VHH binders against Type II restriction enzyme BgcI specificity subunit S.BcgI (bcgIB). Designs and how they scored, part 5

Target 1, 341 residues: Type II restriction enzyme BgcI specificity subunit S.BcgI (bcgIB), of Heyndrickxia coagulans (Weizmannia coagulans) (q07606)
Amino acid sequence: MNNLIKYSTFLISDLFDVVIGKTIDGNKAQRNENGTPYITRKATRNGFEFMIDGEKEKLYSGKLPVITIGNETSKPFVQEFHFFTGTKVNICIPKLDLNRNHLLYITTMIENATKMFSYSYTINSTRLKSLKILLPIKGEEPDWDYMNTYISKILSNMEKNFDVQQNDGVSDLRSLKDLSWSQFKMDEIFSINSGVRLTKADMKPGNIPFIGATDSNNGITEFTSSTNASFDGNVLGVNYNGSVVENFYHPYKAVFSDDVKRLKLKNYPNNKHVLLFMKVVILQQKVKYAYGYKFNATRMKEQIILLPTKADGTPDYEFMEQYMMRMENKVVGRTTEKEAD

## First folded at step 22 (VHH)

Design u3 (from s7 with Y56H)
Fold by ESMFold2, look of step 22:
Structure u3 (fold): chain B 341 residues (1-341), chain A 122 residues (1-122)
Amino acid sequence: as target 1 above (341 residues)
Amino acid sequence: EVQLVESGGGVVQPGRSLRLSCAASGFTFSDHAMHWVRQAPGKGLEWIGEIWYSGHTFYNPSLKSLVTISRDDSTNTLYLQMNSLRAEDTAIYYCATVTITFDSGYTSQDSWGKGTLVTVSS
């Protein structure tokens, strides 16, 4: 069969109640690490700035989960906890009882829809309410079970790889300052492979993640059944246009935009934790490329990165792996501290 | 929670030298690359250079040899030394960094100081 899953368009206002959050100005926000999330128009970090104390009547305390999206930034994020908002933050409150996975699928489709209209498209509450998104259907209704199952499989695959790495012990606790560091050209460390242009007009809906030059949703901007020579997995995807030098690790197979390079290690197994170390090192360059250098494929190959080295001057990939496993372990909270009352 | 505070700006005569400072707090300074950026009147932002936690420096080629970036990890302070100042060096000078949060999928955050004004005039 040619098409196993059917799709149709749905109006945002048919699926969600869209309201503007009650504004707390950032200059007036009282920071408190034990407070409540402060969500703004920013296009990164899930919209999150920091934790605050705020006036109770300005708190979004309604139904959860919801989607937040800034008027001008058009970046949708799923919020699972109550929050305060900055200026011009839309809150999309589902009319049905939808879970996190349903909303994660929908955020991807909102980004797809806003990109398809124009790169200069400015979204506001009125335009958001009238926005149509493409969703899989069962009969004439959204196929919520399909969306949930699809996202669950993606997350399970990511968690399976993560859980396996959690069983590898961490034994190297050196600080970054205690290491020898050397300069390397990126083309000494990585094979750097271009994505391939695939326009929205040439895409067909499907289940394969399409990676664009964005700074959110692990780089996933669409789901497609179309493939091309960029079809690849277990790589670091690095933007050289759009959100330049932003990058994501892709354990799964995906199709890559011509604005994203796929990086694999040349002289070491293509290891998740080493690639995540590389992610951090590459992100240290963001300010340089925002205001100092035009980024292109040739300059990426010649770009200098600093890496820790062994005594023989070669990259210390084992340290990089250990360091990132240590950082993951801190996040997972494997060590339990119990405070007596 | 990241805070960057520039100081050392002011009015200075052409040909003189000036040293700018950036006091950093709210993050592990010694684990982060630091940047200097400037904005001349009516112009866009211009990257000056960076210094890595290893001490390695990289400069905008157009400004190479005119500036020197250094850091003191014991005082969490970033420095910009500017020599032989010219009228075209009049600008607001900013320090900046990028921090990574691991608990949200390695999300990055750009952080900037408020800037310090340097005016080069005779």
Scores: ipSAE 0.569, ipTM 0.841, lowest interface PAE 1.7, mean pLDDT 81
Fold by ESMFold2, fold request of step 23:
Structure u3 (fold): chain B 341 residues (1-341), chain A 122 residues (1-122)
Amino acid sequence: as target 1 above (341 residues)
Amino acid sequence: EVQLVESGGGVVQPGRSLRLSCAASGFTFSDHAMHWVRQAPGKGLEWIGEIWYSGHTFYNPSLKSLVTISRDDSTNTLYLQMNSLRAEDTAIYYCATVTITFDSGYTSQDSWGKGTLVTVSS
């Protein structure tokens, strides 16, 4: 039980040495798939651009794992391999011998501190060193064992989302181009429910994921014991704050911020594979919503999506399920082949 | 490795037509929606339109009737037909797509070409 967990604030500079990476200009970076990771200010893909050959003296070759965080993007990522950096990438090097899970917990708390408390997204080395984050404690020190165990449990639950065993019963092998497709309004397909505001002042620490409008960590920005009317599970969480339609499937129960909509299917049982098909369809529209017109809360219900249809003109949810099961089976096959080597 | 290569840009007089191409490789082209985006000098990126794997097209309302998007899945090629070109259509034109990795988290990747310059001048 977690009845006795206490929290305190900690200064980043007390936990980390913060340095700026030695820049390799993207125009001068020579791609090599057998080379070394090139980490930039990107807010996605763990900051990763591609593999490069770079000047050895510019390689970050120190202690691992570390956290990278770009200035303008303010998005922290854990790095477990040595790497080169682009412009304005901070490297947070732990003063203690911390593992990946400790750093994953800390990245969540950094993200919370930079987004949820009226802080500017703009980070620099000086502001990062002065940033305070909330961590669980034992006595007056961070409870590293608690953080490790908690993250291990969360990651284990997230990995179950993809079931490393192959899906049985796949029988529909049609390609997307062989189907009939029709246009649907989002509100014809989904029940769309708002999250509920939960401020820092009202939020108590705990073990329930809190889902914010982020692009990483499956949407998790904090862990809480507080619940409200948004407490829900087996839903697709879709960001509507900004122009990008990032979204995550939540098989587990979570609390959702008022910046995230919960989507459930109206005319089909909420099914992991159908919701993940919907995730893929929505994500392929990111370019339109980034540079075409806003994907906002007022207009979400009226947005058009294309879905495969049955002969009667209704959405072919069984195909969507079958298709995603096939795609997951391809991933399992790759993992099995690696283990056989 | 996803690769998108635009071609067909150049200098063209106002009122003329131009067709741009985008050659795609490194992903299953027929399973992906494809987009055209442009950036005029000193301006931000502007979405032109898209074509889905079903062949359905959607356009920026301000550009509808001036552009036509098509695709040829047998050659992995995306096309943009532009008609009645104006000086304000001078821009770098990009093709783009979003690919999805079906591992844990269903990670998306935005991929862009390097663009092709269209200059509309008299």
Scores: ipSAE 0.602, ipTM 0.865, lowest interface PAE 1.6, mean pLDDT 81
Fold by ESMFold2, fold request of step 23:
Structure u3 (fold): chain B 341 residues (1-341), chain A 122 residues (1-122)
Amino acid sequence: as target 1 above (341 residues)
Amino acid sequence: EVQLVESGGGVVQPGRSLRLSCAASGFTFSDHAMHWVRQAPGKGLEWIGEIWYSGHTFYNPSLKSLVTISRDDSTNTLYLQMNSLRAEDTAIYYCATVTITFDSGYTSQDSWGKGTLVTVSS
């Protein structure tokens, strides 16, 4: 148990066997929602396109979990299920029996390492094998326990927001369509605080999540010891660059990029269930902000959100809380049925 | 799976009106905002407007006086009424929605129909 964590570099080829997946052309992919994941070079949504039926001989059916990373996009993702691949997808197969948490830590370090090179630097199998990543060490070996414990703590904080047992306080079962709704400006509902620019040159390795404008990993793009005025928790982080209006709830403390705004409730206790209701409502606007309105930081305060209201016209935060508790209960119920059956 | 199927496109004379439909399945239609988007030949995608599950509508300001969006939750159908059509309204018209998968920690998925072609020509 070393209080001072040391780091060293490791070669990807020392930790992984790197192979290219057998290609299924997207034009030939037969979609089937009950099929097998189709993983591509896509830099978003865990590399996932859709579920397919494919030739068994093209299936990656080896050791799990693994990391996939597309050549041109250089975006690493952890895969926990067998999958088919599109063109130019590398599969990094751990030489040791590593778990999901180890690989999540490593994907972050791969992203860090690829950011250290010029814009023209692209990943192919040869460059990936020779890539060096920074990992915590114990002695001269990677500190696998540290990496696992660190990621476990992050994920445990996320899991606390979804109670694994059903929420007992649900009593409001009204449908969304049966409510009164009103328009509100975002700045009527939220205090909206900017992130702070923190460049790679200014970042030091550490254990504080850094939130960037992505659509994956709860917004986490780095782990750092660097802090600034954006250090905050129990917020929605809402993107206004990158993956615009994508947003994540952060019960834990984090540092936020200047491409992400931190939203807290003005007129109600800063409650995870209400914030998750807000998350859902905001996400349904992605099409508008992708192809209609440019979503920018100076106009976020003036954007309209529709919310359920009480008879006096104020937001019905109690309903929002109840609704999200109800949605969590449905998830827990399906999980319990699956495990029991 | 989420499916959105547009219909009602075709060739129409300038100055006429046209109503497009979007049949939805594979998700709880009444819990989702629905969008119309179009793509004119050689152009990018242009957002037309949206309708919320509450019935509230919002429109692209450049099109506001020309279009009306409505929904019928009993038939899971989204509508686009277009009036006083012009040649520049020739486009493929898509309906779209964003669904959230609560089972996977509130991940979002954009879903689009394949579109219906509207040609405004004499």
Scores: ipSAE 0.599, ipTM 0.863, lowest interface PAE 1.6, mean pLDDT 81
Fold by OpenDDE, fold request of step 23:
Structure u3 (fold): chain B 341 residues (1-341), chain A 122 residues (1-122)
Amino acid sequence: as target 1 above (341 residues)
Amino acid sequence: EVQLVESGGGVVQPGRSLRLSCAASGFTFSDHAMHWVRQAPGKGLEWIGEIWYSGHTFYNPSLKSLVTISRDDSTNTLYLQMNSLRAEDTAIYYCATVTITFDSGYTSQDSWGKGTLVTVSS
């Protein structure tokens, strides 16, 4: 019984002490291969610039591991060594004793949360502190064990030459090309429910994600304590206004804008992987509705999607699940590689 | 980087046929639905049709011209066959796709080519 993982929002400041890096004096810094890593606001190579000798006073020599986030790039990286950095880099120091895996998981969530920011939007320390991220919870606290296990599994799978067969129950290795595909109407596959209009003016501050018709931040536009009939979870939210066709899976409970439709599977248990598969499928129509077709509720219901099918003509939900699990594993693997570089 | 390059455009007389091509690179072509979109002078973008990775095609019902979309996955090429062209079919024709980045929360990105001009004139 795949116990539905519950998620909740956490402020970065609740989880981390955020400090601003200290800028090294370039005149006093010398490149030295045997020196100390210089971490910058780079979006790549884990922020690593080069090895340097610098003033000891400027060295971050505190608790490890930490997350560094450049103000401009908003890319989080796990740092496992002491480093030099600059004022354009935020250092997130865990308030709890978190390990690398925990932080890797969190970095992913940070990245997701920061997508809402335009490239022109600088995440300073203040903004970072107020950033809300979604984490799995056990009770009211982050489920650290889950996060650790999740990352550990991914890493282990990577080490084992990515034997997808051994990965978390992955047994279906078929490619998309190996499948039979059939046409289905959206309303055949999904129960489609509307969001409810809730204006900013009517919103009370809170911790419940409000899902708007945005194309970023997993659809989260606000946090509110105001609930309504749209209060729902484990659902695919699909935009039919605004950023049309864009959609996000919401494992957590959220309230939904009237510009967002809530999709749940009719004939299969709602779960992350299948719904994410559906997300991808639906996104294939993005161009269609971006360029001349008005996306409305009726058209959404009648929208034809192609799904892998079993011999009996029913959607192959099992494949979908397996496929997305594989994809997820790949993503985690890449994250690990990036951290190693 | 996703690259789409349209070709085959030009000046054609009414009633003639034209086949456009779109060369795709920078992504797994065979796994993506592909679209044709056009923009007539002074008008907005108009979705023409799409072809899925399965080969299924869907077209804009408002199109008066006969169009056929096809693909060759072996060459990463998308085609648009247009028949019985009319003056109203004069437009820049774009191929487009949506790529999804799985490592960044399944973010989607629209990509389109630079377009190829089709002018239907007597």
Scores: ipSAE 0.456, ipTM 0.796, lowest interface PAE 1.1, mean pLDDT 85

Design u3 (from s7 with Y56H)
Fold by OpenDDE, fold request of step 23:
Structure u3 (fold): chain B 341 residues (1-341), chain A 122 residues (1-122)
Amino acid sequence: as target 1 above (341 residues)
Amino acid sequence: EVQLVESGGGVVQPGRSLRLSCAASGFTFSDHAMHWVRQAPGKGLEWIGEIWYSGHTFYNPSLKSLVTISRDDSTNTLYLQMNSLRAEDTAIYYCATVTITFDSGYTSQDSWGKGTLVTVSS
């Protein structure tokens, strides 16, 4: 029974005490390789600039580990050592005893939540405190064990000695070139259901994600307590207006705009990996519909997609699942490497 | 950085054939579907067709011109063969693709070349 992971929204302020960093006096700071990390709003290298000797009064010497977030970049990083920083960096101190893995998971969710903000949008401490992130839950509480296990697996996969076959149940290592591909209509593969029109004026504030025809923030444009017939989860939301063909997987329950179609698999259980595979396949048509070819409901149903097939001509869903599992493992590995550079 | 560079455009007489090329770099070419799009003077962008990583091709049914799209993965090159060209085929021709970043939600980015001008005139 592939226990569908449930997600819920949490405020940053519920999980963290948010403190503004203290600025060091540049005239008193000296570079020292044996000194203390200086963390800035830099979007790379975990915010690390260089090692310094600074004023002890400006040192963050509190609880570890913590998350640092630059105001302008909105990039979150886990810090495991005491550090110097500046006033343009927010320090998120866990209210609970969280480990590095928990915080790594949370940083990913913060990044997802902040993607909706343009580069011109500054996330100050007030905005950060009000930021809502999606987390897996057990009951009504964050599933800390799940998050820990998830990150542990990713980290293990990044290790050179990690055999993906042994650790992730991956048995299919075929490449895309090794497969037979066949044509399928979208309505052969998916049940396609429309969203429902819900204007901002009619929305009541709440914690339920509202999915609009946007290309950012996993399609989330608002949070509402207003539900309607579009209330659904474990679906692929595909835009047919606005940012056409853009699509996002929603493991959580959400309300969908009339500009978004909800796609579910007809002949295979809905799951994250297969739907993400389908997401990638559908995105290949973005250019077609972005310029001069209108993406309407009829065309969506009739749209031909290419899928890997078994010998009997049916879609190879098992391959899709395994392939995306492998890809997920790879991405996690790369992220770790980039953070180390 | 994704780079697409179109070539092969120029002035051609009606009824003639022309082959355009697109050189791709900065991404795994063999894993991406590729598109041809054109823009005629004073008109909007028009999708011509696509070729998938599997080699399957799809074309705009509204196009009356004979068009064939092909690819060479060994050289990272996309081709557009056009036959029986007409004055109406005068346009800037673009090569395009969608690259997907497999981080935090599989975000997509459109990439386009600068285009190559095809002028069909007697």
Scores: ipSAE 0.453, ipTM 0.796, lowest interface PAE 1.1, mean pLDDT 85
Fold by ESMFold2, last read:
Formats: C-alpha cells, structure tokens, sequence
Structure u3 (fold): chain B 341 residues (1-341), chain A 122 residues (1-122)
C-alpha cells in the first residue's frame, strides 16, 4: 500500500514559547483539597502531586491547553486547567491555538525525541527549545487536522463504548468484601499473547496506535502504518517490562510492543467491564512485581489472581461487569458536574 | 491525601519477635491490597508480602516462614509480625499501597510510608 502521509521535523521553539514555571518549593506548598493543582517534575500521574493554596502571582493563568515537562524526568503532560509548579517545570505554550488532541499527539513525539536524555544527561530549557520532533505535514506545515482527527477518533471510540453502558443495567450493589474470593492462575482466566518487536528504525509513520510499556496516554507511544502479528483490539494490554503491570484497555485496533502482553478472557465473552475489573485487580500488584520478583512472559501464566466467585467456584464475571458499570457511572457523574461549572 | 505511618521499630535481640503497625488514612483502606517492603543498609528494596482486601496473603518465598501480615479494617491498620529475628532482618520497613482513581485512564498512584527502622543486634 502507498503511504501518502509525509513527515518532517520541527523545533520545539518554533511551535511553542517555552517558559519555566514560577516555583513554589515543595516544603512551602500548603496542601488544600479545594485548592489548585500543583504540578511538579514527577514522571507519573500527569505531573500532579496534590492540590495547594498558593500566591496568585505564582499561578500559571495563561493560555490553555499547554504542555508541562520537568527537567530531569523529561515526561511531557497536557494540562487543561491552571496550575502552580514546583522547581524546574517547563511550560510549553503553543504559538498557535492548538487543542488537546494536537498536544496529546505532540507529547508522544516529545517522549520519543527525549529518550537519550534519560541515560546520563539532565534535560533543561535550552535542550528542550532545540529539540526536534517528527510531525505529519501538509505542504511544509504541520498537518494539525490529521493529528486532531486521529486522536479524536480514538478518544471518541473510548467514550462511545463507555456511553453504551451509562446509567443502564446496574442491579448488583454488593461491596467487594461481601463476595466470595478464590485464587486462579492467570493462564486459567486469560489467553495471554505476546507483543512483537517493532523498533523505531523499522516503524513507518501512520495512524495506527503503537502500544509501549508506559504508564501514561493509554499506553500509546507512537503512531504507525506498520503492522505485525500483534495487531489486535478489544484487549487488555499488560506491561511486563518498563512500567511493570501497568495496563490499559484497548477497544480499538493497535500494534503492541514486545514488552506488552495482550490479555483476553478464555471462558467468558471478551468484555470491556470485566477487563477493566481485571485492570484494577492487577494494578494492585505493582509493588510485588517491582520489588518481589520480575513479572515476565514465562511466569505470567503461572501468576495468581484473586477473583470473586459464584457458588460453583467459577469467576463471577457478571458481578465484575456490574461493579465496573457502577464505577463508570460515578465517573460520568463527576465529569458532568465539572463541565457544568 | 493518602498517608501511611509505620510504627513499632527499634532495637531487638536476635531470636525475639517484633510486631510493626501501619496506620492508614486518606483512602478506603478496606478496598485496597496492602504491602510490606524493607530496605537493609546499602541494599535495594525487598518486597516482604501483601494482604488483599479478602484477607488472602502472599509472601516473598524467601521470607514466607518468618513473617505474618494481617489487617484490621475497623482501625485502618496493617500489621507485620516478625518472628525469630536475625541480623539480616535489620532494615527500614515500609508499608505501601496502590490507589486507583476511576478517571478516564484509571490512573494508579503508589503510596509509601516514611518507614520504621528495625535493628537486630546482639
């Protein structure tokens, strides 16, 4: 197939005004749950530490959305609300009126471009300004519509699946402690399929999500036109290297790194809500696999998962569906209230 | 918001027993698996074990016969019972958990206490 999408490199300083945030020192940050987000050099959770009270003159109150990226950690995050910053947090302010989808695309390109800084060198504002990123083009300019359209489709697919289950069919209100639980081997519950190595050198640009072993952006580290035997959808992608046991649900088709396993249910129709229940249960194992023993392909099949059970001793998949539908309804309620304000 | 506070450390003689506590707040304790981890002087972090909300426990195989983990959901307290202590058990002991925010990404957050020092000295 003929690939018509063209790519070129762009300097960060040509696309963004890069400023360093006005520092609130961590030991001076006064925590307040009704306050304003405090964004630090933290490499996870969107850079978010907690909510604080801070002096108004230190607030980033400018154009939104923006990208924050801390020195040393080099993890870019899209910020959609005004915020305070800790020490050495860069704020990349778009020179054009770019939307969240444009910036989400750009964060993946920044992550790829900064990989070498994590091996000995501290990134700083000067290196960030001179960083080159690869973007799709239309003529000689970035193809903003292309970037927006493909991110929008991916996000809309997630929201459409969520909306199908909103407010309907929840009848099981039991708490987790009211259930019977039993141990199962992962191999007993899941079909576990490896990803396939696809190096950046072999990867062709495109619009198919590439799933890497990361803890952010739903696992998406690149967009490609390359496919391989890992091309799959409606799966739970579980890291066994990188951010170990971090995992994401993928309703859409994607290509999977050799550091990510695709999990599908063996004995129940593959189901978004059951897979999200599994996500939550697996995430609670992060400490064990970080500091206990390595979670790897050979041993994943033998690992133990605890699941709620029915009277016949089989997993209670219907409860898992009901529980996660209930949790999603609560998330939709919180989101609706925030948008109404 | 999440706070984990270990206590019960100190100097103990080899062969004795010690019970550590971890007071938890800022999350629904009864819905979370809880972990114990230790760090001996000059060494990396070593996972000791975990206890699930169901009461099921899992232990590092090398420590399985030496420790017992329990929880009291009514007081939001995690416990580590250590028996027949050895010099090798000298370490800072941490409790830890992973909380999950049900946002669009199901974001996880690792939370650790500051640790409590146990010194096993003859």
Amino acid sequence: as target 1 above (341 residues)
Amino acid sequence: EVQLVESGGGVVQPGRSLRLSCAASGFTFSDHAMHWVRQAPGKGLEWIGEIWYSGHTFYNPSLKSLVTISRDDSTNTLYLQMNSLRAEDTAIYYCATVTITFDSGYTSQDSWGKGTLVTVSS
Scores: ipSAE 0.580, ipTM 0.862, lowest interface PAE 1.7, mean pLDDT 81
Fold by OpenDDE, last read:
Structure u3 (fold): chain B 341 residues (1-341), chain A 122 residues (1-122)
Amino acid sequence: as target 1 above (341 residues)
Amino acid sequence: EVQLVESGGGVVQPGRSLRLSCAASGFTFSDHAMHWVRQAPGKGLEWIGEIWYSGHTFYNPSLKSLVTISRDDSTNTLYLQMNSLRAEDTAIYYCATVTITFDSGYTSQDSWGKGTLVTVSS
């Protein structure tokens, strides 16, 4: 019995109490690394600006976790810590005892629901309360177990691919300054394939990530059971519309929007670390295309990137891999040190 | 926190040269590509050029003015040399960069300075 997951629409106000954040007094606020997170309407970094000391009366110290949504950006983020914020940020407090995974699922659905609105669409508290999102159901109620399991699976798959290779695997300790760099065209390094247009009307609910031209959530905008010619994995998804130049590595199989190009290496096996290195290189061009230089498919192909090269003039993919391994190790080390303190 | 501070702007006569500076702090300067962008009165932002961590430079082909971008990693300073200035070069000039946080997801952030005004007038 192919138990087809059923979906239904829910109002945000049915699931959440929506409150407006309190503005901190800038004159009384001081940056402090040991302070409290300051969350704004920022569309990136989970809304995080910096750590601050502020007036206790302005602190959100209520139920956790919650979802914050900026009025202008309409980007939802899960917050797991008490925080300071502003009046242009909505705080969605779950009416039920929901965990982080539930909220992550819901954030994805919120983003999907708001994409239908033009960039000029500001989500105020009233509009947010009336926002309808699609959720899987068991009977007439949201299927919380399904949502939890689904997110857990995605996260576990991401973690498995993040194998903390022990320091023993790093043999190349050269710095970026020690390298010879050469110019390459994007189409010399990558096979570049387009996504395929898939409208919401044609999209059936499912568990396959749909990658859109967003700058958050690893590019995932929806989940679908609908596949097409763009079905692919172990690839860089690069945005050429929307959040241009932003890109994400996808170790898992996904369906890609026509606003996203799929990049794979031509002359080297697709590797997580190498592709992540390429991600960083590509992001160096973000400013160029943010200030009026139009990013299109042709320009993407012709875009020159600088890569470390071997003596024979070919890209040093081995170095790229080793470098990113080192970076990963550093990040893990920092997290362990903070946990130890 | 990433800080970029432009300097060297002012009023200059046509045909003259001007060198702008950008002082960078709050990130590892030597590991980042740096950009110059300008905005003329009543016009949109225009990308001028970039310099990579390797020292390689790329410029906007639409620019008729002779510009040279350079960097000094020892002082965390970015430079823009402009020669044979014209009235059309009147603009606010900005330095900018993209910083990448190597946390979960390798997130990027754009940063720019407050800008410095260059006025070319006879």
Scores: ipSAE 0.494, ipTM 0.816, lowest interface PAE 1.0, mean pLDDT 86
Fold by OpenDDE, last read:
Structure u3 (fold): chain B 341 residues (1-341), chain A 122 residues (1-122)
Amino acid sequence: as target 1 above (341 residues)
Amino acid sequence: EVQLVESGGGVVQPGRSLRLSCAASGFTFSDHAMHWVRQAPGKGLEWIGEIWYSGHTFYNPSLKSLVTISRDDSTNTLYLQMNSLRAEDTAIYYCATVTITFDSGYTSQDSWGKGTLVTVSS
């Protein structure tokens, strides 16, 4: 019995206490790597600017986790640490004891609700409080278990894919400088498939991630039960419009907007590490297309990328995989790679 | 913190050459592709070209100017050699790069210098 998930509308003010951030005096703030996160109205990096030492009186030291929303960007981010911020950032403090997963789910719904507003629409605290979002319900209340489980599954799938790939021992220790690099066209390396247009009006609430042209939340802009020909997984989603060239790896099945191209490897099995390597390579072109060069489907196909190559001139996918594995190991602290002096 | 500092700009006569430099710090320079971008007065940003960590260069085909991008990884310096400068080359020139943080999301950040002004006038 496919238990049809019901959705209802909730006010942000019903779910959150909304407070305005306190501005730090820039003259008194010093950058310190061992300091405290400074969160701004930035649309990227979870709002993070840099670590700072600031006046303790300006520190948000309240309940965690919370959601921060910049007035101008209207992008919500989950914050799990105490932080400094400014008056142009709203802090949404859960009225209930919500965890990170709940808030992640809610952030997606907030983004969906705010997309209705023109780029010129500034969300202030008053507007934010009156913002209505759709949430799954059990009875008359939000289904917190559902939200938690849903996000957990997404994360677990990401982790599992990560763990399975990590079990393979690093055998290639070559540096990027040690490699031969060759030029490849994107269409030589990737099968490039378009997303499908799915408007919000046509979208039904559900549990399937909808990938839009965004630079945050791994590209997830909505959750839907509406599927179409773009339904795909284990794919690199590259933004065609909006945040052009921004891209995310999707180990899970998702629906893709027409603003996102789905990239799969032609001559190598799709896997997390290689696709993440490709993500990094593609991102090198972000500056090119952000300023004055219009990104279109034709240009994407013809875009030249540089990849490490084997002696036979083919891409060294094995290296790419190993390299990204090393990077992951480094990040998670699994390899004591002695910093070569 | 990523820092990019452009230098070498100034007033030059048409037909002359100019070499711009970009000093990079706060990231592993040798592992990043670097870009040159310019903004002419009253115009939008124009991508000039890029150099990859491999040394390969790509240029905007719409550029009429003769430019060469190079890099010195030992000094973390990016260069833009401009030859046969024209009045149309008057612009603020920026160096830029994209850094990726290997957090759970592999987030990217664009970084730009403050720019250096090049004025081509008789």
Scores: ipSAE 0.550, ipTM 0.846, lowest interface PAE 0.9, mean pLDDT 86

